# Designs tried in a protein design chat: VHH binders against Probable tetraacyldisaccharide 4'-kinase, mitochondrial (LPXK). Part 34

Target 1, 363 residues: Probable tetraacyldisaccharide 4'-kinase, mitochondrial (LPXK), of Arabidopsis thaliana (Mouse-ear cress) (q8lea0)
Amino acid sequence: IASSLYGVALQIRRSLYRYSLLQKHRLPVPVISVGNLSWGGNGKTPMVEYISQFLVDSGLTPLILTRGYAGGDEVKMLERHLRGGPVKIGVGANRAATAALFLDKYGCVDSSSLRSFFDLHERAQVWTISEKIGCIILDDGMQHWSLSRDLEIVMLNGLNPWGNGHLMPHGPLREPLLALERADVAVVHHVDLITKQSLRDIENMIQGFKKSIPIFYSKMVPKYLFDVKNARSHVALEALRCASVLCVSAIGSADAFVKSIEMTGAHYVDRLDFSDHHLFEAEDVETMSRRAKGLEHKSNCKPIIVVTEKDYDRDPEILKCLDSYTVLVLCSELQITPILETDVDSFNYTLMKALAAKFYVSS
Key: E = the ipSAE of ESMFold2; O = the ipSAE of OpenDDE; V2 = 0.75 times the mean of E and O plus 0.25 times the DockQ between their complexes.

## First folded at step 15 (VHH; framework vhh_7d4b_2)

Design e03 (from a05 with Q100Y; at its last look DockQ between E and O 0.55; V2 from the best seeds 0.50)
Fold by ESMFold2, look of step 15:
Structure e03 (fold): chain B 363 residues (1-363), chain A 124 residues (1-124)
Amino acid sequence: as target 1 above (363 residues)
Amino acid sequence: QVQLVESGGGVVQPGRSLRLSCAASGFTFSDYAMGWYRQAPGKQRELVALISSGGDWINYADSVKGRFTISRDNSKNTMYLQMNSLKPEDTAVYYCARVYVWETSGKYRVFDYWGQGTQVTVSS
């Protein structure tokens, strides 16, 4: 037993020394951090997924590092979305040690190959390189870490950018604002759900902390649904057209979810909102059933119950207990929203240019 | 210091049940995934079950799936293993382990702390 612990400790120590992580140093691959300025609904995890898929499509294999906070429902979502591809998802409390261990286990793309990749990509050439780890994405980079980052992206929830905290000399927003000072890129999420004046106010606040920071914009786009009884099913959004729908959620952005369902053309839409992160119980299933019966009476048709992916991932089995109703899970993805000079191409270019700089500057 | 203390082992007849507990101290239990491993005499240590820090991501070895249930109570800093329908093949020392790193694919895991183990013997 003691010898097994010694062996693991030695393995960890060797990995940390091999990658020079005992002091804050750059890793041999680019490191992207995606962090939050605001609580909930800020698009952090969908952005991690977006970047990972973009890198895969560009020929690099990313490693996503996460701590698996709040029971791992976001880790489940990432795994479900990425499981068919080359992306690796590592979970560990110490992200520097996790990075070192994964790089030791799987290898990393060497510096000359990475330089060649960025040279070819700068010229808009298509290239695919090794399945070895070519980039690291830090999911939730707001925590202080010993890893040097090559790109810091900060996500803001456009609906609630400051967490309803008031910015004062001693206000509660002071800790999140440190992320803005380190940020290379800011992204305002849910821009489709806010006024242009609200967006301008958010931009002014961001630029008050870092004048030159590029600001990009994003939203969630519904793509399809699946049945809770068959996670491999794919139901087109059009199936909700002219239907009666009961929206059930325990998330911080319930209004955005319900609006997405209303935009499908459903005839009747009702909602049942729980506290953010609420874990459904048998009593809640009874409440869902009673509410669905009420909607059935009002609409004269049997309603479809729709939940979010986050709610599904917290406990997929309890939702199957609603055997009297069709229960569907709404699947959405992050989209970079064009506003004036910004678009998908400018975001992707900014991302690649920042990462390329790692290999053209002497350290 | 990190401490992991297993309890609940013993001698049982085939087909019976046993519940193991792992009491954790010296670290923030709710921040870490945890696992149960077992080692029979002359065999390599094998994963029995793994549970995420919040309890909602669970993985079982094929040999125990459907018979064993892993759970945790973060308010008591305790992890459990309910072992039903025990077979002689389940005879081993069972270890509580703290997960240092894991890959969601299941292809890679590293554990940094182990308990002293508790003996489970399933005999006729």
Scores: ipSAE 0.561, ipTM 0.793, lowest interface PAE 1.0, mean pLDDT 81
Fold by OpenDDE, look of step 15:
Structure e03 (fold): chain B 363 residues (1-363), chain A 124 residues (1-124)
Amino acid sequence: as target 1 above (363 residues)
Amino acid sequence: QVQLVESGGGVVQPGRSLRLSCAASGFTFSDYAMGWYRQAPGKQRELVALISSGGDWINYADSVKGRFTISRDNSKNTMYLQMNSLKPEDTAVYYCARVYVWETSGKYRVFDYWGQGTQVTVSS
C-alpha cells in the first residue's frame, strides 16, 4: 500500500511537470543527470566523479550539485578526490536555486563558446579550460525534475538492478522501470561481478523499455590507499603485497571489497563484515582489535587493517582508536569496462555527442 | 513558517562549559546544513561551526577548535553546540542559522534563516 502511494505520488509529480503545470528551469549551460532506479551501490557518485574529471580534461569546468542528505559520505569522498582542482561542488536541497547561485557567483561559459567547444571536441581539437562553469552535473538527479536536463544517465547495479521489482518501501526501487524511457545512456555497474547471462538479461530488460538506448559497463578498481591518521597521505597498493590484511567494512558489497584486496597480492586476507551503513562503535573497535590480534597469531605478522572510503567518511575519528595497528583506507575509482563494441572512448564520445545534440536543440 | 530557537545560554566563569541547543521547525530539518554564529559587542558576526544535513561534515572556526563540538539530532530537529573550556573572548550572542546553499570547499555559503540568538557571557 505504501509503495502504491509512493508510485502514485511519483506519477502525479511527473504528470505535473509533463503538462507544464510545474515549471522546469533551463540553465544556460549543459546539464547532466546521473541517477539510478534503486537504492545503494549503483555507482552514481563514482560516475559523477568520472564525468567531472572527463569534462575538466576536455576543457570545461563542471559544477556538481548534490542534495547532501544521506549522501554526506559521498560528498566527502568527492570533495577529497577533487580537492585542489577546478571542480565545484554545491550542496542544497533545491538544485535549481543552488545552480543559479553558483552561476551568479562564478559565472558561466556563454552559449557561443559552448557551441565552439562541442565543435572543436568533435574535431579532436584542444580546448583551453575556463574558470567559468561550463557544465552542471546532478548527483542523484533522476528524482529531481525541477531542472531541465540535456543528458540523463541511469546507473544500474549489476548485482541487483531491479530488486524485487517493487517501489519503496516494499522494494528498493526509487523509480519505476518505465523511468528507463527517460534515460539517454544506461550504465551497468559492477559488471565484473556478474555472469554473462545476468548481463544479457539486464540488457534485454533495458532494451525492452528503450530499444535504442546505448548501454555501457563499469566497475570499481582500487587506486591507492591513505592512512586514517593522514587523509592526505598516498600509499601505493603495493604496500599490501605480502602483507597480512584485515578487511573491515560496513557496506553492501563486502565481497567485492575483499576480492580487491586479495588482488593486491596480500599474503593473508581476513575479513570482518558489518551491516551496511553501520556506524562503528567502541565495541566494534575492540572487535576489530581482537580479530587483528588473531590474524597476527595466524600469519605471524602484524596485520594492516583496511577499510573503505565510505566507512572512513562516516566516522574518521573512531578508526583512529585502532592505535596499535596501521589502518588504511582503500580508494577506488570507476572504470568504464570494454565489452563488445563499447569502451571508455565510445562512452566519452556518446556522452559528448548526446550532450551536444540536446544542448543545441534546447538552446 | 521557518523557526529557529536557540537556548542554553547564560553566564559562566572561565573554564566552564555550556551546551547550546537550536530547535528547528517549519521545514525538513534533515535536508539542510546548519551552523552556529556568534557576535560579540562591537564586532562582526562570525562563523563558529557548521554541520552538514547528515552530520557527517563538520567545520569549526580556528578559535574554537578542540573546545567546541557541533552536533545534530535530526529525529528531534535539534542542533547542539557543546562549549567547553570557555574563555572571556567567547562572550557573544550565539545564533543558529540554516544553510540554504554551501560549497564543499567552504568558500561559499548562503544562509537564509537565523534564530534570535542566545547570550553567552564568560566572566570571572
Scores: ipSAE 0.399, ipTM 0.731, lowest interface PAE 0.7, mean pLDDT 88
ESMFold2 (binder alone), look of step 15: mean pLDDT 82; pTM 0.827

Design e04 (from a05 with S105T; at its last look DockQ between E and O 0.64; V2 from the best seeds 0.54)
Fold by ESMFold2, look of step 15:
Structure e04 (fold): chain B 363 residues (1-363), chain A 124 residues (1-124)
Amino acid sequence: as target 1 above (363 residues)
Amino acid sequence: QVQLVESGGGVVQPGRSLRLSCAASGFTFSDYAMGWYRQAPGKQRELVALISSGGDWINYADSVKGRFTISRDNSKNTMYLQMNSLKPEDTAVYYCARVQVWETTGKYRVFDYWGQGTQVTVSS
């Protein structure tokens, strides 16, 4: 019994030492953090997906670390979009411990290979895809992390960049601006849904707190649909051409959603808008069915019901109750919106430059 | 001082039901995914079900899918396993476990704390 107590004490000491060194040290692979200033609609998770796909296309295998904070909508979306690819998605309450465990399980690309990768990528040479983890992406990289980051990206919701309150130089609303002080890059999301004046107001506020921060812009671009009864299905946007469509949404950007559907060439487009963040209930399904029947009568053809990914992910099962109609989910991807013609290349270059710099700091 | 205490095990006839509970203490329960494992005599431990911290991501072993339901009540720091249509093959010690990390593909999971287990016996 005395010997087992010594053994336990030694294991605890080793664990504390190991985790302390990991928590206070740069990880052996580049670390990108994607964070946000306010809850919801910031483009954070679509940006994590964008970066992960860019890294895969460049020949690195990323590990995405996420908490799956209450309501795992973001984890479900990431898994659905990245399914079948090399990206690993790890979920755990402690990001440092999660990183350590995944790096131990799958291995990581050594520093000399990473340096060679960045050198070859600079020369536009193709690097062999590694099965080992080559980069870590922190989904929702909060200030309460102890991991070192090589690039801090902060997403702002262009429709509501500061939440429901006014920003003040001091006071409870200054916390979002403190996150900007640590950011290497700011991205204004939903730039296509705001006025030019609103965009300038956001830029001025950002630059008022950090003058030289690079600011990029993003939007969501429709790409395809899937059937609610089969989330693995892939339906081209062209399937809506000449159709009668009922758009159902509970989002803040319903007008943009409906416009996206109208641009597919649908014959008739009707809409049923719920308040932002509304959770669909059985009564709502009956309302959708009644509205679809009315549209069917007016258009003399059976309509297709289209919802957003956000509405689907909030409760995937309730939409399956509409079994007399086809219900499709509109899937969109983040696009860096070129205000200047070179903005996409500049963003991707900024990513690679920041990651490459990790290995030049050691001199 | 993390504690996981299982209850609700027993002896039942095939086709009947049991509900297992796991009472958790010593940590913020709502921050962690949780799981049920079982170990039959002479066999390796196997995952039965896993539930995310928010309760909306759930994974079942194929052998129990459609018969067992995992759930949690974060206000009571308790996880449940409703076991319906029990078969003799379900006879095992059932363990509550806290998930330290999980991969969304299901290929990698690490548990850092385990309960003592509760016996479930299904026999005629």
Scores: ipSAE 0.610, ipTM 0.834, lowest interface PAE 0.9, mean pLDDT 81
Fold by OpenDDE, look of step 15:
Structure e04 (fold): chain B 363 residues (1-363), chain A 124 residues (1-124)
Amino acid sequence: as target 1 above (363 residues)
Amino acid sequence: QVQLVESGGGVVQPGRSLRLSCAASGFTFSDYAMGWYRQAPGKQRELVALISSGGDWINYADSVKGRFTISRDNSKNTMYLQMNSLKPEDTAVYYCARVQVWETTGKYRVFDYWGQGTQVTVSS
């Protein structure tokens, strides 16, 4: 019953916007929405990061808009990863208002310049980056209808793209599958962790709702580590080579995490899995210490404890209590994975073309 | 109607502690960052502390670091300010404020609603 009510509410809201009973705000710069259909690690934030960097590399300064509550950890990660760069991250419940304020504060690239940008990009010419905001990226924007969007990207968790097929609270779906009709691009995340058959099934499902939608694929890849005592540090993955490592995580995909550590060339790898989203307590720290000590005896070397960024961002201080061990945080990034005729270049091209087309029509 | 109501102020001797509370209503409390400001007589209003919507991001003014602790309970729609080791310089009217927008670097913040304030007086 609750799910039905939620569904009805969504439909009503959508209808109100569709029939212009509720006003959508049009911003003076392109707006990209990154969303998902379900709760969970669908790769939205990593995609936002990717797109942000892509835009920066292309010569546009992006503004990321995030609600800031459910994505607090993600915001921390974004801030950490994008620190020192031109990307701005705005936090506010009202995305339209947030956007307006940031645009007033920092300025925006004018429409003529934006047109030139897209033209030059199509011609593979270099664009000089401006301090003015050139594009807005909505993190988790699919459920926020108040802003007009030029590009709608839907992330799908390859491990669980549809959940049980039911809307919240009966299921994990935040949007009905029909919401795929609003998507301009679909990205199947964690493609490295699913079977070919599963992938085909997902593709067929997507195409059943929108036949012409471009489908791309992504995965997370480890990039570097940092010490919990210094979040600004950069430790190369090679530091784990020939080391004993205790993998500690409270995430849904612990196996993938452990595998990534194994791939670094560690000699001994042990793991301590907690429930997804578990908040570490003092007792857990003791458990970690005991497990590390055990590994030390087994491997005859002092192990390194490695945690995920999500684990770190939940409570950075608790991890510092492991003062007898080196504790590192594995930092990963989203990578567009080449499958069939798709790759990172075709993805980037598709984004630019779709964005340009809609932005020009709407302007 | 957005409402912010401060409480917990009073007169205390130096070195003592106070705990301020801000009760919020009229909006989804968990969606907004919140902050404490204070204004001493003849001085401008200054930021004391800020806390993100989830409580995972906290900033303090340098003058209160190590002495004050900001926290929030979203289930109770309440924000708190634990003030320890109070000094005469802490004497001011303390205001609860809702943050409409903030940048992660902390360089840009917009506050849209304020409480009426609660008086804190630190004197011998």
Scores: ipSAE 0.408, ipTM 0.728, lowest interface PAE 0.7, mean pLDDT 88
ESMFold2 (binder alone), look of step 15: mean pLDDT 83; pTM 0.836

Design e05 (from a05 with V110I; at its last look DockQ between E and O 0.73; V2 from the best seeds 0.53)
Fold by ESMFold2, look of step 15:
Structure e05 (fold): chain B 363 residues (1-363), chain A 124 residues (1-124)
Amino acid sequence: as target 1 above (363 residues)
Amino acid sequence: QVQLVESGGGVVQPGRSLRLSCAASGFTFSDYAMGWYRQAPGKQRELVALISSGGDWINYADSVKGRFTISRDNSKNTMYLQMNSLKPEDTAVYYCARVQVWETSGKYRIFDYWGQGTQVTVSS
């Protein structure tokens, strides 16, 4: 009987939106939503970072809004990557109130200035950056927001696009499918880790929901490492060349992580895989030490322990307890992968064009 | 309807400990970051500690770092402040506060509800 009442309530809510009875808040700046159809590994947070940096480089200050726990590993990664720059990251339970308070605090860019910015012109340099907020990025657009959105970007994890063992599940939860129906742009992430047939299957599925949707592709590219005891340190990937390395991770793409380390030219690579999202405990640190000692004995060299950014951000302090070994964090960034005519320039153009449509001014 | 009720204050000697509690009601506690503020006689309120809704993001004032520990139990709608190695300068009224919005940089925070406060006095 409770399930029957839930079904009726959901239908009533759907009808209220259809009749425009539940008001969405509209803001005086563009609102970009980055959503996902799968749990973890979909590239959502790296894409939010990419878009925010692109906007900053073009002279516009974004505000990133998060809903939830604010202390998640992905938000911590965003803050660490964006600190010292003009990007603002706001947290609050009420999304519309949070946006309004930040716009009141920092101001927003004038409508005419936004029209000029988004009228498809390029900027090679930013001479001055405004403290005023020029756009808002919703980090986690898979759920419905009370804010009206001008651009919906949906990230798909190419390794697991539908959250199960099938490409098109027809399960009881419909939120991922609803997000795809609203999408203005789709991005297939981890495209370097799937077959061409799998990619074609994903493309066909996306186009089955929205035939004319632009589809882009992305991957993660290793760039550098930092020492867990000094997050501001910068260690070149070449430091792993000819080293003995113990890869430790609690992520969904552990094989991709280990392969990235092997490609650095490391002499010996061992791995210690935990389940995705596992929070390291004192016993795990002991296990890491024992594995590293075993590798040291076999390789006759003291190994370097390498973890992912997600693992670091979940609990930076516990990894510092590995006093006997160097522990490095592998830092990667999202790259738009060119496939045929889809590249970074066409992606950036597509974003600017979609946003410009809101603020176009007839001459 | 939103209520924040502090308890656990009192008079203690320097070097001793107190544990403050904040019982929350009238809202979904697990959706909100929470904070402790204090106000010494004749001074402005100052932030002591802030804890995110999930408990993963914690900030302390430099004056209390290493001595105070903020925590929360979302199943009991309660926030705590463990105050160790108390000093006379910790003497103040301590307030529980609900965070409406906060910026991860620490440059912007708004609190929308406050408790009545609990007195902590550290003296010999």
Scores: ipSAE 0.624, ipTM 0.837, lowest interface PAE 0.9, mean pLDDT 80
Fold by OpenDDE, look of step 15:
Structure e05 (fold): chain B 363 residues (1-363), chain A 124 residues (1-124)
Amino acid sequence: as target 1 above (363 residues)
Amino acid sequence: QVQLVESGGGVVQPGRSLRLSCAASGFTFSDYAMGWYRQAPGKQRELVALISSGGDWINYADSVKGRFTISRDNSKNTMYLQMNSLKPEDTAVYYCARVQVWETSGKYRIFDYWGQGTQVTVSS
């Protein structure tokens, strides 16, 4: 019953916007929405980061808009990863209002310049980056209808793309599958962790709702580590080579995390898994210490404790209590994975083309 | 309508502690960052502490670091300020404020709603 009510509410809201009973705000710069159909690690934030960097590299300064709640950890990660760069991250419940304020504060690239940008990009010419905001990226924007969007990207968790097929609270779906009709691009995340058959099934499902939708694929890849005592540090993955490592995590995909550590060339890898989203307590720290001590005896070397960024961002201070051990945080990035005729170049091209087309039509 | 109501202020001797509370209503509390400001007589209003919507991002003024602790309970629509080791310089009217927009770098913040304030007096 609750799920039905939620569904009806979504439909009503959508209808209100569709029939212009509720006003959608049009912004003076392109707006990209990155969303998902379900709760969970669908790769939205990593995709937002990717797109942000892509835009920066292309010569546009992006503004990331995020709600902040339930995404605080992701915001921290974004801030950490994008620190020192031109990307701006705005937090506010009202995305339209937030956008307006940031645009007023920092300015925006004018429409003519944006047109030139897209033309030049199509011709593979270099564009000089401006300090003015050139594009807005909505993190978790699929459920936010107040802003007009030029590009709608839907992230799908390859491990659980549809959940049980039910809307909240009976299922993990935040949007009905029909919402795929609104998507301009679909990205299947964690493609490295699913079977070919599963992938085909997902593709067929997507195409059943929207036959012409471009489908791309992504995964997370480890990039570097940092010390919990210094979040600005950069430790190469090679530091784990020939080391004893205790993997500690409270995430849904612990196996993938452990595998990534194994791939670094660690000599001995042990693991301590907590429930997804578990907040570490003092007792847990003791458990970690005991497990590390055990590993030390087995491997005859002092182990390094490695945690995920999500674990770190939940409570950075608790991890510092492991003062007898080196505690590192594994930082990973989203990578567009080449499958069939798709790759990172085709993805980037598709984004730019779709964005340009809609932006020109809407402006 | 948005309402912010501060409580917990009073007169205390130096070195003592107070705990301020801000009760919020009229909006989805968990969607907004919140903050404490204070204004001493003859001085400008200054930021004391800020806390993100989820409580995972916290900033303090340098003058209160190590002494004050900001927290929130979203289930109760309440924000708190634990003030320890109070000094005469902490004497001011303390205001609860809702953050409409903030930038993660901390360089840009907009506050849209304020409480009426609660008086904190630290004197011998």
Scores: ipSAE 0.305, ipTM 0.668, lowest interface PAE 0.9, mean pLDDT 88
ESMFold2 (binder alone), look of step 15: mean pLDDT 83; pTM 0.835

